# Ledger of designs, part 9: VH-VL binders against Uncharacterized protein mtre-1 (mtre-1)

Target 1, 142 residues: Uncharacterized protein mtre-1 (mtre-1), of Caenorhabditis elegans (q09347)
Amino acid sequence: YHQYRELKCSTPTNSIRGGPDRAECHLVLKAEELETGRPVPTGLGCWQEDHDGEEREYCDIVCPKSHTVFISYIDQGHRACFNFITYQVEKRNDEHVLWRSGKCLNSTVNYRIGCKFDDPFETQFKSDNEIFAHLRARARRV
Below, E stands for the ipSAE of ESMFold2; O stands for the ipSAE of OpenDDE; V2 stands for 0.75 times the mean of E and O plus 0.25 times the DockQ between their complexes.

## First folded at step 4 (VH-VL)

Design a1 (from u03 with heavy chain D102T W104G T105S G106E S107T, light chain P96Y; framework fv_umesolerbart; at its last look DockQ between E and O 0.49; V2 from the best seeds 0.00; counts 0 for: pae E 8.5 > 2)
Fold by OpenDDE, look of step 4:
Structure a1 (fold): chain C 142 residues (1-142), chain A 123 residues (1-123), chain B 107 residues (1-107)
Amino acid sequence: as target 1 above (142 residues)
Amino acid sequence: EVQLVESGGDLVQPGGSLRLSCAASGFTFSTYEMNWVRQAPGKGLEWVSFISSSGSYIYYADSVKGRFTISRDNAKKSLYLQMTSLRAEDTAVYYCARESYTFGSETYGMDVWGQGTLVTVSS
Amino acid sequence: EIVMTQSPATLSVSPGERATLSCRASQSVSSYLAWYQQKPGQAPRRLIYGASTRATGIPARFSGSGSGTEFTLTISSLQSEDFAIYYCQQYNNWPYTFGGGTKVEIK
């Protein structure tokens, strides 16, 4: 079983360069990779953490119990972020998150993510509202 | 001497395909982003495509998206543009242009250009 | 896309005189703006980058100013070799976009 996600992080001007404004992210839930999908309200499911002295922003990509998560496409404008050390998909318990390096948080970027499951994703949540509630519980600002 | 040399320009019919090449010399090709920019006869400059130093990040103008494919071979110090489904409006001199970048200094623009190669699409 | 508008389309200037070229962006491009010079039958040559930084080897008579949406290229004292077409280009957003160009011709 497959699901797809888009994590869209945008600065106010959609600048592909670094600047003073932090990008704001929102998630799009997709059954198929190239469909329009269902948008999650902006600001849900992302939080900041310090990792070894460097700020990171983590976002829940809503792929719980996925056995395989992969990035199928990246639309990244900031060239300092054109490498794997500035972003990663990380598994935490049964959940998957995508983090971005602090130096990349003030630039626009879009990730397309694929998730593979042993069971249909629809069996894990009753509704999109339940997903949103889950993400709201994760959202925090530092 | 830093140099870019385009080749592959030709006369082709509408719907045809053509592959352009750009040979780089005099610098570390693998550390620079590359662009294709075209110029129709008597017209202005139009950005066509961008490819990052590693080739992992690619962007296209809407006018060529789905028809053109940019690629690079860093070992051969070469940039390519595979063009398909060519149209009359694709007629232009095609330039490859190097875009400098240094972390913390992101303002270089396209500092080195080739001489260009002419692509003519006509029945 | 960000639309770059250059004015005037043609600028007639006598040798030794000051030339002022304008470039306007439909939205802010910060300082990620370059100016290029193109002579007939030649490839473009970068003059200015970062809106106001003169490229290596470019004469001091060329200067760039501006930020956000309004930019200016100035040639303080036009030389015979300066008659050409000048283009501005933003590289703040995809797609990259060029202005329509300003032709600087001899009066």
Scores: ipSAE 0.037, ipTM 0.671, lowest interface PAE 5.3, mean pLDDT 91
Fold by ESMFold2, look of step 4:
Structure a1 (fold): chain C 142 residues (1-142), chain A 123 residues (1-123), chain B 107 residues (1-107)
Amino acid sequence: as target 1 above (142 residues)
Amino acid sequence: EVQLVESGGDLVQPGGSLRLSCAASGFTFSTYEMNWVRQAPGKGLEWVSFISSSGSYIYYADSVKGRFTISRDNAKKSLYLQMTSLRAEDTAVYYCARESYTFGSETYGMDVWGQGTLVTVSS
Amino acid sequence: EIVMTQSPATLSVSPGERATLSCRASQSVSSYLAWYQQKPGQAPRRLIYGASTRATGIPARFSGSGSGTEFTLTISSLQSEDFAIYYCQQYNNWPYTFGGGTKVEIK
């Protein structure tokens, strides 16, 4: 079973190489790869952590219990966003997150992401409001 | 001595095809991003295409999308522009230009230009 | 895409005078702006990058200023070799775009 995501991160000047402004990201939920999708409110499901002295911003991509997550495409990432260096998808418990660091935090970049599941995704969330509630509850966790 | 030399410009009919080459010397070609820029006779500069050092990121001007293909061969220190479905408005001197980029560093525009090669598209 | 507008199209100045060339972007390009000089039959030569930094080997009489949407190239005490066409170019995002050029001529 497949689900698709876009994570769209933008700065006010649409800079691809960093700058003074932090990018703000929003997730787009897709049941099929080519559909328009359903946007999550900007900033919801994202938070910051320090990792060995390096600031990272993590965003929940809403692929819980997925056995396979892959980035199928990245737009405008070349100047600041490099896989395994300034961004990566990683698993935390049963959840998958995408983190960005360095100049990628202040850069416009779009990710297209696929998630594979053993069970239909709809068995985990019955509506988008449940997904948003999950993301709000996540923001209150330490 | 850092140098870029274009070749392959010619007279072609509308709808024709042509391949341009750019030979690089005097620097580590594989670490630099490359551009094609053109200039129609008596007109200004127009950016045509960009290719990253590895070839993983490629961008085109809207006027050439679907007709032109940029590529590079880092082992041969060469940049290419494959042109198809040529039109009269593609008539121009074509320059290859080096764009400096170091991982994690700023770019500083196009610092090295070739001499240009003339493409003429006429009936 | 970002439209770069240069003014004036032609600037007539006497040798030894100051020339001021203007470049405006349709949206912010931060400081990712370069200036090029081109003489007849020659490839462009980079003068300024980062809006205000002179490229190696460029005489001090050339200076750039501005950020965001408004940029200026100033040539103090024009020399005979400075009569040429000047282009601004943004490299903030693709597609890269050039201004239409300013021809600096002898008055």
Scores: ipSAE 0.012, ipTM 0.620, lowest interface PAE 8.5, mean pLDDT 87
ESMFold2 (binder alone), look of step 4: mean pLDDT 93; pTM 0.950

Design a2 (from u03 with heavy chain T31D W104G T105S G106D, light chain N92D P96Y; framework fv_umesolerbart; at its last look DockQ between E and O 0.28; V2 from the best seeds 0.00; counts 0 for: pae E 8.9 > 2)
Fold by OpenDDE, look of step 4:
Structure a2 (fold): chain C 142 residues (1-142), chain A 123 residues (1-123), chain B 107 residues (1-107)
Amino acid sequence: as target 1 above (142 residues)
Amino acid sequence: EVQLVESGGDLVQPGGSLRLSCAASGFTFSDYEMNWVRQAPGKGLEWVSFISSSGSYIYYADSVKGRFTISRDNAKKSLYLQMTSLRAEDTAVYYCARESYDFGSDSYGMDVWGQGTLVTVSS
Amino acid sequence: EIVMTQSPATLSVSPGERATLSCRASQSVSSYLAWYQQKPGQAPRRLIYGASTRATGIPARFSGSGSGTEFTLTISSLQSEDFAIYYCQQYDNWPYTFGGGTKVEIK
């Protein structure tokens, strides 16, 4: 079973370069990779953490219990963030998150993410509102 | 000496396909983003496509989306442009161009260009 | 896309005189603007990047200024080898876009 996500992080000007403005991210839920998808309200499911002295922003990509998560496409982004060490998908318990390095948070970037499951994703949540509630409880944007 | 050399330009019929190559030498190819830029006869410059150093980031001009595919082989120090469904308006000299990034100023620019290779699409 | 407009289309200048070329962006490109020189039968050559940084090996007579939507390339004292077409290009957003070019010709 497959699901897809898009994490869209945008600065006010959609600049691909670094600048003074922090990008805001929102998640799009997709059943198919190339469909338009269902947007998650902006500001849900992302938070900041310090990792070894460097700020990171983590976003829940809503792929719980996924056995395989992969980035299928990346659109835009600061060139300094083209390196794989500046972003990663990370598994935390049964949850999956995508983090970006602090130096990359002031640029526009879009990630397309694929998630594979052993069971239909629909069995984990009854509705999108339940997903949103999960994200609200999961983390708040700082 | 830092150098880029394009090849593969030819005369093709509309609807045809063609693959261009760009051979890099004199620098660490895998460290640089690459572009294709074209210039129709007697016209200005038009950006065609971009590919990041690792190939993870790829962008196309709307005029070539779905028809052209940019790729690179860092081991061979080569850049490619696979062109399909060619049109008369694709007729141009095609340049490969390296972008140099200044980390200190976050500034860019295509600092190395090949000599170009001519693609002619005509019936 | 961001439209880059160069003016004038043709600039006639005598050797030794000052040449001023303009480039306007349809929206702000910050300082992510480059200038290129192209001579007949040759590939373009980068002159300026970051709006005002002179590329390595470029003579001091070339200078770039501006930010946002208005940019200028200045050749303080035109030399015989400077007669060419000059293009501006923004790299702030996709797609990259070039201006239409300014031809600098001998008066």
Scores: ipSAE 0.071, ipTM 0.730, lowest interface PAE 3.4, mean pLDDT 92
Fold by ESMFold2, look of step 4:
Structure a2 (fold): chain C 142 residues (1-142), chain A 123 residues (1-123), chain B 107 residues (1-107)
Amino acid sequence: as target 1 above (142 residues)
Amino acid sequence: EVQLVESGGDLVQPGGSLRLSCAASGFTFSDYEMNWVRQAPGKGLEWVSFISSSGSYIYYADSVKGRFTISRDNAKKSLYLQMTSLRAEDTAVYYCARESYDFGSDSYGMDVWGQGTLVTVSS
Amino acid sequence: EIVMTQSPATLSVSPGERATLSCRASQSVSSYLAWYQQKPGQAPRRLIYGASTRATGIPARFSGSGSGTEFTLTISSLQSEDFAIYYCQQYDNWPYTFGGGTKVEIK
């Protein structure tokens, strides 16, 4: 079973390089790869952590219990985000998060993400309200 | 030899349409971002539009937004600019330009330019 | 949008002399600035990127300096082939913008 996500991150001036302003990200939920999708409110499900002295912003991409998560495409105007250096998808227990660091935190970038599940996604979340409630509760866990 | 060649410039009436092409050779076209830059006769350079290597990330100057459409065909190693609702102010030589980059570098610029194609919009 | 202002509009110098061209941005562009040379009848050529990094094949007499809002292109010993129009361009933010140009002409 497949679900799709876009994580869309932009700065107030749409800077394509590491500038002074933090990009704000929002997740777009998609049941089919080519649909326009359903946006999650900006910033919901994202938080900061320090990783060995490096600031990272993590965003829950809402692919719990998925066995495979992949970034199929990254669209950025210029090179501020590099896989395994300034961003990566990371598994935490049964959840998947995307983190960004360095100049990527302050850059406009879009990620296209696929998630594969053994069971239909609807068995975990029956409505967008349940997804939003999950993401709000995640902010309190940090 | 890395080369960009523009074509399709012509004399057009106000309100008309025109499609410009830019043929790339000597490099892996699909790895590079591309720009259109124009220069009115006797005037300075004006950036027109940008398209990412995949074609999914596109920006326009405010002066052309809603009238011009940039696109690319990576299989044909070609960049395009579809121009509609042309105005006298659009009269210019139009250049296509390759945008350079290096992994980890934040110092870019347009390193390869074509020789340009002239668009004239007049009655 | 970021306005790039170049001065002087025209610079008349003798061969062998130093030419200094100025470019000012209406807001900080950090070091995301390039300089281009355009000779009569030709497309622009990139001279400098990153405010101060000389592009491959550009003679050492060309140097760039500055950061933030104020930038300078220096030609340390003007050659006859250097008469041209010079443009600065920021690539920090959309839309990309060019300065109005400085014409360098032989006195």
Scores: ipSAE 0.006, ipTM 0.599, lowest interface PAE 8.9, mean pLDDT 86
ESMFold2 (binder alone), look of step 4: mean pLDDT 92; pTM 0.945

Design a3 (framework fv_umesolerbart; at its last look DockQ between E and O 0.13; V2 from the best seeds 0.00; counts 0 for: pae E 9.4 > 2, placed apart)
Fold by OpenDDE, look of step 4:
Structure a3 (fold): chain C 142 residues (1-142), chain A 121 residues (1-121), chain B 107 residues (1-107)
Amino acid sequence: as target 1 above (142 residues)
Amino acid sequence: EVQLVESGGDLVQPGGSLRLSCAASGFTFSTYEMNWVRQAPGKGLEWVSFISSSGSYIYYADSVKGRFTISRDNAKKSLYLQMTSLRAEDTAVYYCARESYDFGSYGMDVWGQGTLVTVSS
Amino acid sequence: EIVMTQSPATLSVSPGERATLSCRASQSVSSYLAWYQQKPGQAPRRLIYGASTRATGIPARFSGSGSGTEFTLTISSLQSEDFAIYYCQQYNNWPYTFGGGTKVEIK
């Protein structure tokens, strides 16, 4: 079973370059990779953490119990972020998150992510509202 | 000393294919982003495609998306543009241009001499 | 895409006089704006980047200013070799876009 996600992080001017403005992210839930999908409210499910002295922003990509998560597409314009170490998908318990390096938080970037499951994703949540509630519980600020 | 040299321009029929090459010399090619920019006869400049230093990030103008493919071989210090389904409006001098990085400031600081692509019946 | 509009299309100037070229963006491009000079039969040459930084080897008579949506290229005292077409280009957003160009010709 497959699901797809888009994490869209945009600065106010949609600039591909680093600047003074922090990007805000929102998640799009997709059953198929190229469909329009169902948007999650902006900022929901994202939070900041310090990692070895470096700020990171983590976003829940809503792929719990996924055995395989992969990035199928990246639209990243900031040259300083043209590096795999500036972002990564990470497994946290039974959930998956995507983090971005602090030095890349002030640029526009889009990720397309695929998730593979052993069971239908629909068995994990009753509705999108339930997903949103889950994400609200995770959203926090430093 | 720093130089880009395009090649491969030719006369082709509509629907045809053509592959352009750009040979770099005098600098560390693998550390620079590269662009293709074209200019129709008597017209202005049009950005065509971008490729990051590693090749991991690629962008196209809508006018060529799905038809053109940019690639690079850092070992050979070469940039390529594979063009397919060519149209008359693709007729232009095609330039390869290096995009320099200077503490967040960019710009195409080195250009080749260009190679002419003519698409005509 | 961000539309870059240059004005005037043609600028007639006498040698030694000041030339002012304008470039407008349909939306803010911050300072990610470059100016290029192109002479007949030649490839473009970068003059300015970051809106106001003069490229290496470019004469001091060339200067760039502006940010956001309004930009200006100034040639303080036009020399014979400066008669050419000048293009602005934004690199703040994909796709990159060029202005239509301004032809600077001898008056």
Scores: ipSAE 0.018, ipTM 0.664, lowest interface PAE 7.3, mean pLDDT 90
Fold by ESMFold2, look of step 4:
Structure a3 (fold): chain C 142 residues (1-142), chain A 121 residues (1-121), chain B 107 residues (1-107)
Amino acid sequence: as target 1 above (142 residues)
Amino acid sequence: EVQLVESGGDLVQPGGSLRLSCAASGFTFSTYEMNWVRQAPGKGLEWVSFISSSGSYIYYADSVKGRFTISRDNAKKSLYLQMTSLRAEDTAVYYCARESYDFGSYGMDVWGQGTLVTVSS
Amino acid sequence: EIVMTQSPATLSVSPGERATLSCRASQSVSSYLAWYQQKPGQAPRRLIYGASTRATGIPARFSGSGSGTEFTLTISSLQSEDFAIYYCQQYNNWPYTFGGGTKVEIK
């Protein structure tokens, strides 16, 4: 079973390259790769961690228990986000998160993400409100 | 050989319109952001416009907003600048310039030789 | 917008001598600064990016330094081909802006 995500990160002025302003991200939930999708509120499910002196922002991409997660496309106006260097998808327990660092934190960028599951995604979350509640709980624990 | 070649520069009257083209070769055009930069005779460089690799993000200098439109056709490896409501102060050599794509490399790394636009009554 | 101010406007230097060009930003541009060289009738050529990183194929006699608001391009031991106009350009934020240029002339 397939699910798709779009993680859209933008600075307050929609600048496309790193500057002083931190980008804010929102997730878009998609059952089909090319549909418009259902937006998650901006900032929900994202948090900061220090990784060996480097600031990282992690965002839950809502692909729990997925056996395969991949970034199929990245749209950025000016490259400040480099795979494995300033961003990557990371598995934490049964969850998948996307982290960004460096200039990528202050850049407008859109990620297209695919997730493959053994069971239908709807067996894990019955509604978008349940997904939002999950993501809000994550933010409070940080 | 990486190349950018501008064309379409001409003599035009104030209030007129003109479309500039930039043909790219020797690199994967669709992965690069592009710029237009102009230089009035005897003057310095002035940035005009930017377009992202997909065309999703576009920016203009205040002096050209509402009059100039940047666009690209990735299938034809071409960058365009549609100019309208031209003024005498738009007289310049217009360069297309490639924004760097390589890891850690930034700035405009490849420039065309420019095309002259003259706005004169 | 961020105003880039270059000084001097003209710098007269003998071949083999050192040239020092200054560029100042009206507000911090961090290290997001490039230097370009332009000869008469030619397109600009990128020399330096990231304030201090030489572009591929640029001779070691070109070096850049600075961060924030104050930047310097140094050309050690000028060669005959180095007489040109040099521009700094910030790419920290929109709009991109260039300095007014410094013309390096043979003394």
Scores: ipSAE 0.008, ipTM 0.621, lowest interface PAE 9.4, mean pLDDT 86
ESMFold2 (binder alone), look of step 4: mean pLDDT 93; pTM 0.954

Design a4 (from u03 with heavy chain T31D S54Y W104S, light chain P96Y; framework fv_umesolerbart; at its last look DockQ between E and O 0.04; V2 from the best seeds 0.00; counts 0 for: pae E 15.5 > 2, placed apart)
Fold by OpenDDE, look of step 4:
Structure a4 (fold): chain C 142 residues (1-142), chain A 123 residues (1-123), chain B 107 residues (1-107)
Amino acid sequence: as target 1 above (142 residues)
Amino acid sequence: EVQLVESGGDLVQPGGSLRLSCAASGFTFSDYEMNWVRQAPGKGLEWVSFISSYGSYIYYADSVKGRFTISRDNAKKSLYLQMTSLRAEDTAVYYCARESYDFSTGSYGMDVWGQGTLVTVSS
Amino acid sequence: EIVMTQSPATLSVSPGERATLSCRASQSVSSYLAWYQQKPGQAPRRLIYGASTRATGIPARFSGSGSGTEFTLTISSLQSEDFAIYYCQQYNNWPYTFGGGTKVEIK
C-alpha cells in the first residue's frame, strides 16, 4: 500500500535563494503521487528543535508505521540546500518526520515523499480531521 | 555527452503562436534549473524565462509576461516555451540553457547551451 | 531591473596582447556575475561565473575579477580563437540581465 505526501515550504516572496523571511510549510496528503491531493491546514505538524547546536525544523509527514519512506523528488529553491546534510527523513518511534537544517529554513522548497505500508492507510486514520487532530497534538508534544 | 537541442523555430505572422522544445541528454535533467535566452539578429542576449527543477518556481522577462509560458517534462527530458501573441520584436534565435551549481564556490551560471532555434515573426 | 553596461563596445587587440573588458552593474550584484563568449553562428559559452571562477575547460588566460558593481574580464594573451563577442550577465536579481557585449577584434 502506498501513500504520498507533498511538503511545501514557502517564503512570502518565494525566493529561490532564501532571504530574511522564514519559510512556512504545509503538507498535502495524496493517495496517488501525481494527484492534486488534500491540503493540511498551514501551521500543523511542524516544530523547531535544536540538534547539537543547530536549529532544525521538523514536520510530521503522516506516515506512521510505514516500513519504507522515500523522497521521490525535491524542488529546492536554495541550491545549497538539496544535499543530504540539509534535510532528512527520520523515524521517531512509529512516526516519520522530515527535518530541514536551520540554514535552509529561509528558503523555499518542495518535497514529494512516498510512504509504503503493510496495511491500508485508512486503517490508521478514519478522516482527515483525525489526521489534523493528530498533527495538532504532535506539535504540542515537542 | 551533455547536450541541449532546441527545435520548433519557424516563420509565423504577428499575433501567431509557436511552441519551442528543448531536448536534453547526457545528464539528469530533473536536477537542473533551465532557462530560455533569446538573441535578435545582430543584437545581444536577452533572458526570457526561468523554470526550477520541477516547475515550482517560474520567472519571466517583462517583455514576454502574459504571452509566453515555460514548462518542462522531466520524464521526457524536455523543456518547452509556448509563445502566443507573437510580435515582430520576438524575432530571435532562442536558446535553452542549463544552470549548474558549484558547491565549492556557492555560485552558478548557464553552463550548457543549445545550438538555438530561429523564430521569425513577420507579416 | 539591473542594467549591465559593457565597455568598450569594440576592442581591437593584437594577438599575444592583453585584453581587458569592463562590465558595470546599475546596482550591486554581489559576485553573481558570469561572462560568456560567443562566436559568429555559435551559442554562447560560459567562461567565468561567480565573478572570478573559471569554468571547466576554459583556458587559464581567461580571468574574472570584481564584485558589487564593477567587473573585469581579462585575457592575458589573446589567441586567434579568442576574437569574439563577450557578454556579462548578472544573476543576483530577477530578471536576469545581460550586458550589451564587447566585440574583441584583431588589430
Scores: ipSAE 0.017, ipTM 0.655, lowest interface PAE 6.6, mean pLDDT 91
Fold by ESMFold2, look of step 4:
Structure a4 (fold): chain C 142 residues (1-142), chain A 123 residues (1-123), chain B 107 residues (1-107)
Amino acid sequence: as target 1 above (142 residues)
Amino acid sequence: EVQLVESGGDLVQPGGSLRLSCAASGFTFSDYEMNWVRQAPGKGLEWVSFISSYGSYIYYADSVKGRFTISRDNAKKSLYLQMTSLRAEDTAVYYCARESYDFSTGSYGMDVWGQGTLVTVSS
Amino acid sequence: EIVMTQSPATLSVSPGERATLSCRASQSVSSYLAWYQQKPGQAPRRLIYGASTRATGIPARFSGSGSGTEFTLTISSLQSEDFAIYYCQQYNNWPYTFGGGTKVEIK
């Protein structure tokens, strides 16, 4: 069973490379790869942590218990996001997050992500409101 | 050998339309952002447009915004510039240029240029 | 839009001498600046990026310096092949913009 995501991160003015403002990200939920999808409110499911002295922003991509997660491609307004250097998909227990660091934090970028499950995704969340509640609860725990 | 080859330049009348093409070879085209840059006869360089590796981010110079459309076909390793409502001031040699990033220095530059194709807009 | 101003418009220099080309931005572009060389009938060639990093294959006599709004390209000992037009270009902010160029010619 497949689900798809876009993670769209943008700065207030897409025109400034590495400007003063942190990009804000929102997730787009997709059942089919090419559909428009259903947007998650901006910032919901994202948080900051220090990792070995490096600031990172983590975003839950809503692929819990997925056995395979892949980034099909990345597209950047100003290139500053590099796999394994300034971003990566990371598994945390049964959940998957995407983190960004360095100049990628202040850059406009679009990630397209696929997730594969053993069971239909709808067995975990029956509505988008359940997904949003999950994301709000995660943010409060962090 | 890394190459970019422009084509489609022609003589057109004001208000006309023209499509330019840029064929890429010798590198993985979908890994690179691309630009169009033009140079009017006897004048300097003017950046025209940029397109990201998969086309999600597109930028234009104000002088062409709303009249020119940049696009790419990664399967055909080709970059395009669709020009409409052409004006005399659009007369120029049009270059396609590959953008490269050096993550160690955090910098860009247009590292590969084509030889250019001439567009002439005159009555 | 960030205006890039190059000076002088024309620089007459003897072979073996030093040439200094200036480029000023109307707003800070940090170090997001490139220099290009263009010879008659040819496409531009990238010389410098990141204000000061020499592109691969560019001779050591070319050097760039500056940050923010003021930038310099220096050619320490001009060779016969260096007589060309030189352009600066900022890529800090969209739209990208070029300077008007400096023609370096034989004195």
Scores: ipSAE 0.257, ipTM 0.757, lowest interface PAE 4.4, mean pLDDT 88
ESMFold2 (binder alone), look of step 4: mean pLDDT 93; pTM 0.950
ESMFold2, look of step 8: ipSAE 0.006; ipTM 0.514
ESMFold2 (binder alone), look of step 8: mean pLDDT 93; pTM 0.954
OpenDDE, look of step 8: ipSAE 0.000; ipTM 0.619

